# Miniprotein binders against F-BAR domain only protein 1 (FCHO1), part 15

Target 1, 248 residues: F-BAR domain only protein 1 (FCHO1), of Homo sapiens (Human) (o14526r1to248)
Amino acid sequence: MSYFGEHFWGEKNHGFEVLYHSVKQGPISTKELADFIRERATIEETYSKAMAKLSKLASNGTPMGTFAPLWEVFRVSSDKLALCHLELTRKLQDLIKDVLRYGEEQLKTHKKCKEEVVSTLDAVQVLSGVSQLLPKSRENYLNRCMDQERLRRESTSQKEMDKAETKTKKAAESLRRSVEKYNSARADFEQKMLDSALRFQAMEETHLRHMKALLGSYAHSVEDTHVQIGQVHEEFKQNIENVSVEML
Short names: E, the ipSAE of ESMFold2; O, the ipSAE of OpenDDE; V2, 0.75 times the mean of E and O plus 0.25 times the DockQ between their complexes.

## First folded at step 9 (miniprotein)

Design h4 (from g2 with T29E R75L; at its last look DockQ between E and O 0.79; V2 from the best seeds 0.00; counts 0 for: pae E 2.1 > 1.5, pTM E .799 < .8)
Fold by ESMFold2, look of step 9:
Structure h4 (fold): chain B 248 residues (1-248), chain A 80 residues (1-80)
Amino acid sequence: as target 1 above (248 residues)
Amino acid sequence: SPDKITELKNLIRKLEDILNQAREGDPEELDDAFEKIAELMELIIDAALQTGDEDAIMKALDALFQAIRALEELLDKLEG
């Protein structure tokens, strides 16, 4: 069961405000993720450029010297490592586009949340209006009941007793209508609050699921690159072993 | 504005005080408590709207939810 749903209707005080605030933090968290991934992409690009410089350094080894075959192995490995990190840079740049696209969708979610708040406040305003009238209707009814009993104790004529009975019945009907209006307004408010809370909770769950998916894509991109780096290293080792002392 | 937010906070505190006293109050005073709570709810709604601040409005809604639950409890006692 959902934490928000159970606690909200389990009569513990967790506040509608807490749920709304959680939904509003989504765009901030999304921008922070984009900024983090952008910085990682910059780090990877810098690494790629540095490795490309090392490849050029390995090319400075003399082609006529006995070490030339080994410098060629360094050059090839350094080039391949530079490409691995450049590819990760490009994958991360593509992922940033996905994060930013999601961020644009979150702005639309904020507008929907505002509309729910306004609708809920309107329902409270109706309830407050009916609530202010209910004690007056109840006191009027009680006063009519007291008047009727007073007239009964005074042995009042049947004509006056019938008049008092009519007033009491009219007051009772007015009170019943006031209670029905209150119950209707309260039911509408409760339904709006529940619907809004469930919608906010669904929005938060979708947000967290989407953020986890974006983090998963980040993790997969890094893992794929590290596998490729390992393959370059194994190739490097094999190429060194293929160069013999007689060839040097 | 900061002044309107301060006024709203004061109204919410007054509501919270009345809610606590109403739960401890004598049954014969329940009509008065019910009316005071309902009137204060209207003042809080008006003050919250005048702030134009979504966070202030959300704090007001939380307080109003507490008031509505209290009104239901009071109504049950008045009918019984």
Scores: ipSAE 0.390, ipTM 0.787, lowest interface PAE 2.1, mean pLDDT 82
Fold by OpenDDE base, look of step 9:
Structure h4 (fold): chain B 248 residues (1-248), chain A 80 residues (1-80)
Amino acid sequence: as target 1 above (248 residues)
Amino acid sequence: SPDKITELKNLIRKLEDILNQAREGDPEELDDAFEKIAELMELIIDAALQTGDEDAIMKALDALFQAIRALEELLDKLEG
């Protein structure tokens, strides 16, 4: 998995937006999965009902004649198939409940994203404030240096030179403090950005794992049903083979 | 508010323009560029917060990140 942090610090500088959008799509994909499974369950239920009706049709077959035993084979097989599809319907309905439960949990987790955003904005605001002071402190220092140099060139009194030097030193110290504040604010911002990125990445990875697990459960339920259907077909074939022409 | 989102977009565009100018600019203009970027950062933050839209805020954060990177580059040039 590409480290999401690399996308944040990349040349395009759209990493946060991309990551946030990915996280925001999580609940949508969960809902879409639930809708898909629900539709599949409806199809399976409809098919089950149709097979049950087909079984009734077979039961209405003429009880007289050599073909009569074969109608019972059709009836039994149709009933078994109906039951297989009905059971799958039930399994899928239960799975939908699991998907929806996950969706609810996901929404709770997503609320935390807002807190992360606010925290990051606060750090940027602090950094912005300090950044505005840096040019001013630098300008002040440079102006004091120029004034001191001018006074030196003009051969001013030692007393005035000492005052100028003191002002320059104070301006230098002020600039130093401004730089330190900026570096501190920057470091805080970078840390918060990194933490947020890692959290969003973890959320996405967790989401994908859950979705994969849910899909696995879906696939397993369908597979199990197909195995049962296969057994019904084999039984049907065997039952037909067991009906000899002579027994008819 | 749609109007606030538009305002934010305009501010981000202005920031991008200044960033491009700063990259091409003369060393003598570095201090001015730094100040302008810092001012725009504040305006972008305020505008973003006023939108109340999370998507807009995320766009603002990306722009602000670019601004911070530019400020770092400018500081390095000013100290070097």
Scores: ipSAE 0.248, ipTM 0.714, lowest interface PAE 1.6, mean pLDDT 86
ESMFold2 (binder alone), look of step 9: mean pLDDT 82; pTM 0.776

Design h5 (from g2 with D31M L61F; at its last look DockQ between E and O 0.56; V2 from the best seeds 0.00; counts 0 for: pae E 5.2 > 1.5, pTM E .723 < .8)
Fold by OpenDDE base, look of step 9:
Formats: sequence, C-alpha cells, structure tokens
Structure h5 (fold): chain B 248 residues (1-248), chain A 80 residues (1-80)
Amino acid sequence: as target 1 above (248 residues)
Amino acid sequence: SPDKITELKNLIRKLEDILNQAREGDPETLMDAFEKIAELMELIIDAALQTGDEDAIMKAFDALFQAIRALEELRDKLEG
C-alpha cells in the first residue's frame, strides 16, 4: 500500500484537497453512468420496436407465389431480433436501478465524509485557541524573569525576592501547560487529518471498484445479447438454406 | 470574503517559500525557520477560519500538514 503521504504530499501537492474533491465528484460520475445506460436502453428499445415493425411488414408479404416461405423466415428472424434487443433493454433498466441504489449509498458515505471534515475543523479551532494563548504565556514568563533579575540587581529584600521567584515559577508552570496543550492540540489535528485522508482514499477506491463492477455488468449484458443476435443470424442462414428452390 | 481567501493564499505562499529555504540552512537558520513556520501556521488557521469557504479550508489543511511535516524534519535535523 503506497503510503498516502508519499504520493499526495510531495512538493506543492494538494493531496488532501484533491482527495476530498475526488470523493465529492463521485455522485456525479454515478449519475452520468446512469444517464448513459438509460440512453443506451432507450436506443435498444427503439431498435426492438423497429424490428417488430419490420416483422409485421414481412408478415404482410404476398402469400401467393414461391417467395412466400422466405417471408416467413424474415418474419421469424425479425421477431427474434426484436426480442433480443428488448431483453437487453430490460437488463439495462435493471442495471440502472443498481446504479441508482449505489448512488443512494454513496450519499450516506458522503455524510460521513462531512463529519470527518467537521471533526478536523474542530481540531483546528482548538489548536487556534491554544496558539493564541501560548505567546501571552511566554511573554508573561519572560516579563517575570526580567522582573526577578531587576530585583536581584537592585539588592532587594529576600522576602521580595522570594515573592518574585514564586511568581516566576507560576509563570513557568503556566507556560509549560500552554505548551503541552498546544502539542496535544497539534497532535490531535495531525491525526485527524491523516485519518480523514485515509478515509477519503478508501472511499475513492471503493467508488472506483463499484463503478468498475457496474461497467462490467453493462459489458456482460451487451455481450450476451450480441451472442444471441449472432445465433439468430445463423438460424436465418440455415432457414434460407432449408428452403429448397423446388419448394418455392 | 474574497479578501480573506487572497490573504490565505498569500500566507500559504509564504509558508511554501520558507519551507523551500529552510532545507539547506545552518542550525540557526533552521531555528528561525521553525519559529516562522509555527507563526505562519497560526495565521493560516485564523485566515482559513475567517474565509468560511470549504475549499479554502481544504487548501489550508494541505498547507498545515506540510508545515507539520517540515517542523518534524527540522526538529530531527536540530536534534541530530
């Protein structure tokens, strides 16, 4: 598993943004696939109806004469072709239902994605809040150190020195706490970002697998129908051969 | 606001510039870079939050992640 960090966080790479946008575009590709399959299904249905009309035309052929048996061959073949294309239409319509169902599932997954973004944003806010306090704590500590040093140079009473030292120690403790909070908030932010990035990657990979599976189903349905159409053509040839010139 | 997005972009650019310069510096330069990166991270966070724009926030996250990684690298160089 190529570490997400190596591929997306190179120099000038906006890996997190790219992943997030890819996930956000998932439902669009799903919809476009559904629309494409729908258009194909409509074409197949139209062709089926046209073949059925052609069959009817063949059936209206002059029953008189030696050519009459051949009109029956045309009728039968046209009907069979019409049925093949109609069956494909049905298969594609069922596939559209599967695509739409996946689209609904994808929307649920996208809600989780938004929750991850919100969680990361919360970590950023916490980090921001602590970051603002850290300089103040540092300044306070430095000021207390300077005050203590001033009092030392002025040969101030031991009691006053002890008070200054106590204040400096308290300021140091406050600074330490601020640093610890900052480090904790930073670590939390980093972890949430990494987790979110990994989740987005997993979501995209899952999406691509589903899309591939749906495309596979589409291809299989079309292929199966073409095999059946091929069989109808072979039967047509055989039926013509079986019509002897003597029977015409 | 468009102005805040522009500000954020400028801050991110500054961060990138510092990151590019810091990789080859002496220890003193590395320490300075460390402090500047940390400061810019705070500014980027504030600017990002003020945009209210999701895309801008995502860009900020990328920059912040790069900054954190750079800080870790700088830390390791300073300790080594």
Scores: ipSAE 0.037, ipTM 0.502, lowest interface PAE 2.3, mean pLDDT 83
Fold by ESMFold2, look of step 9:
Structure h5 (fold): chain B 248 residues (1-248), chain A 80 residues (1-80)
Amino acid sequence: as target 1 above (248 residues)
Amino acid sequence: SPDKITELKNLIRKLEDILNQAREGDPETLMDAFEKIAELMELIIDAALQTGDEDAIMKAFDALFQAIRALEELRDKLEG
């Protein structure tokens, strides 16, 4: 059995159709990730704007009234929360740029994969043509051999025997060339299939690694923001405790 | 087109059936299988080219590769 057959169809390899389908899904998954992150950025921006409006409401409290120091605590906290969510919005917008940049690289790779499919179609066409011609070449050779045997049995002149020998020799060479073309076409098709399968496998592995890295960046940005939000909340609690009833 | 894709799928199924049955046969039936496999390969190539569907063409490539491998196995069996 060939090395390709043992590894391409083995436990760690996949069928060519499955590998191609997986590669085809790569750009779709990248676009879906960008769309998801864009919607999350919109959510964060909306939250930031709402908190800024709430801060303005806290600023409209009566500055000479008894509750004024507590309104200032609300204002400061609301402003800081708005800033936290705005910062996350900006981080996510930057991440979208990275996702789209990767998507542009995928378009180049996908185009090359399609060119390989076309190249494989060309190889299949050659194989089809040679497969149809080979039996005809074999039949012609056999017919020339039969003609030569018949002339030998008939005790034909040496001149006619020499002509028959020449015709048989030419048919034998034509058959040899046809076999050579078949073997070359078969090997070319098999090699193109192997090369494409290995490339599709490597592309899918690289794609998954890139997608995981992008998801990691997303997760880290959200985690960093949540830590900052927690710190704002602790500060808020501390500021409330520091306001004395005597000042109220 | 959908009709051409259906025709291609039917041809691929016929090829798969013949390949499975040929592995169980004796030498005389193996030569008949060899010829039928070659004929089906040509029909599959023609049908695949007419589909214009990349997924269908890729399925045909898998079938053609399996047929080539099977023909080599059958040839080895006949020689031994």
Scores: ipSAE 0.090, ipTM 0.546, lowest interface PAE 5.2, mean pLDDT 79
ESMFold2 (binder alone), look of step 9: mean pLDDT 80; pTM 0.739

Design h6 (from g2 with D31M M58F; at its last look DockQ between E and O 0.68; V2 from the best seeds 0.00; counts 0 for: pae E 3.6 > 1.5, pTM E .705 < .8)
Fold by OpenDDE base, look of step 9:
Structure h6 (fold): chain B 248 residues (1-248), chain A 80 residues (1-80)
Amino acid sequence: as target 1 above (248 residues)
Amino acid sequence: SPDKITELKNLIRKLEDILNQAREGDPETLMDAFEKIAELMELIIDAALQTGDEDAIFKALDALFQAIRALEELRDKLEG
């Protein structure tokens, strides 16, 4: 996983946009997975119904003649296959419910992302406010320094020099405080940005873990059904072998 | 509203223009750029919040992050 933090600090990197798109894609992928599983379940149900019809066709076979026992073998196997596919349909329908439930949980988590964004914007607002004051404080300090230097060159009275010095010191203190506020506001913003990035990363990791688990459940359900289908085919083969030519 | 999104885009463009111009200025120009960037940051924040659009807000945050980095660079140039 690319560390989301790396996307924020590059030249022309749209770090927040990338994070947002990643988070936004989560619910979409969940929905697409649900839709895919739903389509598979529909196919399995359709196949089950078709096998049930095939079983009925076998049951309508002529009861007279040596081939009659083989029609029963076809009927039984077709019915068993129909049941296997129907069971898979049920398992997939249950899995869809799990996917949808996860989707709902994901939406709740996404609401928290908005709170993080708002908190970050608040930090930017504070920083912006302090940033506006910083140049003014600097200019004021520089102007006071120039005034003090002018008065020194003009050989002004000590009393006036002392007043100018006092003003310069106050301007310096004001500038210092402005710088401190700026640095604090900046640090707060950086911390909030980092926290947000880490949270988004954790959300994505959690999402991928859930998606993997859901896919695992899907694969397991399909695999189990295929094993059962394989057993029905083996039973069919055995049943045919057990029908002796003499019994036909 | 579409109008607010357009406003936000225009503000972001203005910010980018100032950021590009500020890199080569004298100290006075740097100070002016610093103030203008800070003002635009506030306008961008307000515009972003008024859009109510998450995509717009995230784009604003990207622009604001660039602005903050630029402010840091400008600050360092002014202190140096």
Scores: ipSAE 0.251, ipTM 0.727, lowest interface PAE 1.4, mean pLDDT 85
Fold by ESMFold2, look of step 9:
Structure h6 (fold): chain B 248 residues (1-248), chain A 80 residues (1-80)
Amino acid sequence: as target 1 above (248 residues)
Amino acid sequence: SPDKITELKNLIRKLEDILNQAREGDPETLMDAFEKIAELMELIIDAALQTGDEDAIFKALDALFQAIRALEELRDKLEG
């Protein structure tokens, strides 16, 4: 067996069905990622709206006069936090579009794989037909050899011996041709199976690589926003320090 | 069709049984096993196509690949 075929159907890979089941999980995991990101975007949007309401509370009817400058610091910080989380919401919504676009590419690739299954089934039917003829060819050859030996023991004429030899040679040639047809059909089927397995492995590798890239984009968007949130917090601390006690 | 999937699974199990018995058998029985395996391959192909179930079809393809490996081993033993 070829190296890939030998290793593919070993205990580690568990065969063609196992490889296909792994590939089949791709579109499911893509949808699950989109749903996860969508839920995170909803969380961020809710937070943004809550911070905007908190900002309105800080400015409601101009808070108590002696504390008004510090309430203004709260209002500004709350507004900026609301904007940070709104920005993350929008980045995540854009990322969902990327995930769904990848999902569309997956559908196209899976359609091509389904079409190739038909070609592989055709190859199996060819191999099955040739495989059924091989025992017949072997049986015919053995019968011709038996007939030739019988005639030799019966001390048959040279004319009959020559006819028996010719029939045996024809049967041997027919058997050789049947073996060649079997080997050719087997090689064709094995190549088609190998090609399909390689495509499934490449599809799984591409899927994992692309999913990691999408997760990287998610992580980057969250990190950028958290840096901005940290900056808002530093500004908040500076604004508190800048408020004079005499101004209160 | 669930009844067609059950029929396919039974054919695959029958194939697996014949393959196991053939691996243990003497050379004298190997050509009979070869012919039975080839006949069963055709039945499995037909049954797989009738299921319309993608998982069942790929399971059948895996079984057929194992049968072809076994046929090659049997052929080699008969010539040796």
Scores: ipSAE 0.223, ipTM 0.649, lowest interface PAE 3.6, mean pLDDT 80
ESMFold2 (binder alone), look of step 9: mean pLDDT 77; pTM 0.684

Design h7 (from g2 with M41F; at its last look DockQ between E and O 0.74; V2 from the best seeds 0.00; counts 0 for: pae O 2.1 > 1.5, pTM O .782 < .8)
Fold by OpenDDE base, look of step 9:
Structure h7 (fold): chain B 248 residues (1-248), chain A 80 residues (1-80)
Amino acid sequence: as target 1 above (248 residues)
Amino acid sequence: SPDKITELKNLIRKLEDILNQAREGDPETLDDAFEKIAELFELIIDAALQTGDEDAIMKALDALFQAIRALEELRDKLEG
């Protein structure tokens, strides 16, 4: 499992954006799968109807003559084939319902992604607000330090020095608090970004698992039908062999 | 609007340039980079929000996250 985390942070890797886009494309692939299965079901239904018409054609064969029993063999086989393809049509139509249901569930999950994005955005806004205060607090502290140093050089009264020192200490405390707030806001943002990335990855993995399961169901339905078709062909062959030339 | 997307792209490019400069710089340059990036955060967020495009917002968030992480890695290298 390629840890998406390792791919996120290359110099040019928009890893988070890629994850988000992958998740956003999920519903599209689901819809395309439903459309594909629908088209296949339509083809199978059309083929079934055509085989039923072929059966009717065989039934209209001349009942007179030695070949008449063979027309019954054609009729029976054509009817059986028509039924096989009709059953596949039904199975595929049921599968489409499953795909569509999954699509609805996927939409609910995508709403949660939007909530995560909003939460992350809020964290960035908080970080931005604190980041603006940090330079001001730093500048204020530096100015107070310079003022204190100036007063020291001017041999100012001890009382004035004590006042300047008190102001410098307060400015230092304010700066410290600003730094702490910044670090907290940054950590919160980072955590939310990581959580969102992990959630997006999990969503994509879940999506791929569902898509694989749906494809498996599709493949199984088609395979089962082909087995049945094969049986009809073998029965057709046997029925022909059982029609003796003497019975014709 | 296309103009806002362009603005966002330019701001992200500036962010990348600052990071590249910080990689070649001393600890003081790194501190300056933090301050410059902090100033750009607001601009990037505002620009992203003004696009009205969710993809643009996600791109902005990704860029900011990468920038923060890059700065932290640089700091750790300088302290180590």
Scores: ipSAE 0.109, ipTM 0.594, lowest interface PAE 2.1, mean pLDDT 84
Fold by ESMFold2, look of step 9:
Structure h7 (fold): chain B 248 residues (1-248), chain A 80 residues (1-80)
Amino acid sequence: as target 1 above (248 residues)
Amino acid sequence: SPDKITELKNLIRKLEDILNQAREGDPETLDDAFEKIAELFELIIDAALQTGDEDAIMKALDALFQAIRALEELRDKLEG
């Protein structure tokens, strides 16, 4: 169901200008999503580097102390956590590439819409020309009819009456053709406006669906990493349980 | 550009006023309204293009579309 098609031309309905303005905001939203994901990737990378540093600190512990086996468990866990967050960083960087690629597709579509606007403006120029011609054609026809009536009242020669009748018939045909040109130009303009409106609606709907898919990919990447982090934690707990008290 | 946007708004207002007068009149006033509106087409488009603003151009196109639809609906009612 198209909301634009149902309410396009009424008062307080979504107008052509409002729909086009919304379409123009698509690339801005896409860039904002890319920027958000980039910031999240930076957070994950910082975490990864911090965990790698912590792992190195654990490996620098006292190897002769009684706590050495537990420091090894910390070192292994910290290394694995650093890798989990590094992998998420890489997944998010790949997703940013997908978001920006979609952004480039949007720009190509927007360029095509600008070309359609030019075509619609041309249609209005044609409509304007034929619309101004129509009243002049009507006036000319009226004048020929008045001339014919005047000559009839004066009882003019048959030759002059035939000439006046021919001029009236030519004016009538010219008027008919002007009406046909107006109707054709009007129909062309109206169809171009309706086609553009439907395209703008379809572009906006497609944009929202594509953005939701990109957010889905983001959510999936985060979920996969959280599962991996959970597995690292379970291994950490089991490694602690496996350390013998006699070894401490 | 603000002066050109103001000019466009004034031309669109004039277009709407002509349509309102036509809604109150007989068939002769509808033909007079058509003539006046036909002259406004070029003025409105020229004013919109001189703004250089795509949103203003879209507003002008919308206004012309609405005017044409209104005129044709009025003619259909009067000529049945």
Scores: ipSAE 0.630, ipTM 0.883, lowest interface PAE 1.1, mean pLDDT 84
ESMFold2 (binder alone), look of step 9: mean pLDDT 79; pTM 0.708

Design h8 (from g2 with D31M I68F; at its last look DockQ between E and O 0.58; V2 from the best seeds 0.00; counts 0 for: pae E 3.5 > 1.5, pTM E .648 < .8)
Fold by ESMFold2, look of step 9:
Structure h8 (fold): chain B 248 residues (1-248), chain A 80 residues (1-80)
Amino acid sequence: as target 1 above (248 residues)
Amino acid sequence: SPDKITELKNLIRKLEDILNQAREGDPETLMDAFEKIAELMELIIDAALQTGDEDAIMKALDALFQAFRALEELRDKLEG
């Protein structure tokens, strides 16, 4: 049993409108993800530039002072950290392109969904027409039944009773045909609603899988950078250990 | 338009009220409830088509679907 199939049929407050609204929110969520990643890329770029400034500061240290070898260790570490964060910036900018491309694909799929809604509205138009005729057919039948009973109570001629019976039978047949048309139109509308609900549910599942994959790519890029930062830090510690105290 | 959306929402609320009353009501009043529900469904169809608002139309379609289920249940009670 699907998520929406179960909720759509088992809960009064959950239904087709909720399902359609969920698929309509897909492009909005995709744009919000792109905006979030863009802001993170800006943060990483700012950090990279700040570390590059620290590298330059270390390069401007006194070249003949006893602390000069340690300033070089700071310069190398700061420059490498700047590069780590710059590369993450670039990876995130590339990921933004993937997210936006997916967003364009969503818009094409959403256009198809709007066309299906129009088709369902056409079915509703047919149902509306048949539904407007049904009460009239029922009233006509009831009126013919009342006329027939009145004439029978008044002991009218057999000729007039036969005429009234014929009118009642014709009204009954008209009512029966109206009910059959109504039931057919209702069944067609119900089937279109079910088919659309299943399609929207499949679209939402596909959307969630794709969004999860994009988030996974984001997480992987951040993890790769974190590993690189750790490696820079270990190198920094080793470089400090290699500096001779007599040269400080 | 906002006026047509407000009209549609009022019709849907009225339909929900009648459906709740019909399910609690005496079988002797079910034919009147059936006719009122069918009339409201027709008005909701017309109002939904006039709104031009997709979210309102989808809400109306959901309400109509639930009403079709309720009408079939009520019709079975009257025939059985």
Scores: ipSAE 0.221, ipTM 0.619, lowest interface PAE 3.5, mean pLDDT 80
Fold by OpenDDE base, look of step 9:
Structure h8 (fold): chain B 248 residues (1-248), chain A 80 residues (1-80)
Amino acid sequence: as target 1 above (248 residues)
Amino acid sequence: SPDKITELKNLIRKLEDILNQAREGDPETLMDAFEKIAELMELIIDAALQTGDEDAIMKALDALFQAFRALEELRDKLEG
């Protein structure tokens, strides 16, 4: 499985952004698919109605004369074709319901995506806050070190040196804590980014699988109907052959 | 504000430039790159938060993620 991450995380590729946008566009493709199937269903229904009218036209043929039995063949075949296309219309309408249901499920998944983004933003805010404190803590420590060194050079009293050392130690501890907080916040942010990327990838893969399945159902419905239409055409040929010239 | 988004874009571009330059440097260059990347990351975070724009934030997050990866690679090169 080519990790979506490997294809999108290259030089100059905004992999995370691409993943996010792909997920965001998912509902649009679902809607477009529903619209396409709806248009096809409308076409099939229109054709069915037209074929039914053709059947009626055949039924109005002159009952007198040797050609009358052939009008019945036309009527029967036209009716059967009308039914085939009507059945396809029904199947496609049911498929549209499935697409729309998937669309609703997809919207729920997208809410989770937003929650992941919010969680990542929270981690960024924490990191930002700690990052701002770290330079101050570092500066404070350096200043305390310089003060201690100055006092050492000035040959100050041991009591004053001990106080300076204590302040330096406290500043060092504060710096250490700031560094630890920064590292923790950074690690949390990184982990959340990775988790989000993996989730977005999984969402896109799931979406593509659903779309493929829906397209498969569409193709199968159309194929089945075409097989039935083919059968009606063969029956039409046979019915014509069975009408002997002597019976006309 | 449009100005903050522009600032963010410029910072991201600078980061990308440094990332592209850092891959083939000597250890001193790598260390300098490491420090510059870290500094730019902080600036990008601050700029992103000030935009208030979701798309801008997502771009920033992407850049930051790339920067973290680069920092890890640089670290590994410096330790190796």
Scores: ipSAE 0.052, ipTM 0.546, lowest interface PAE 2.5, mean pLDDT 84
ESMFold2 (binder alone), look of step 9: mean pLDDT 79; pTM 0.728

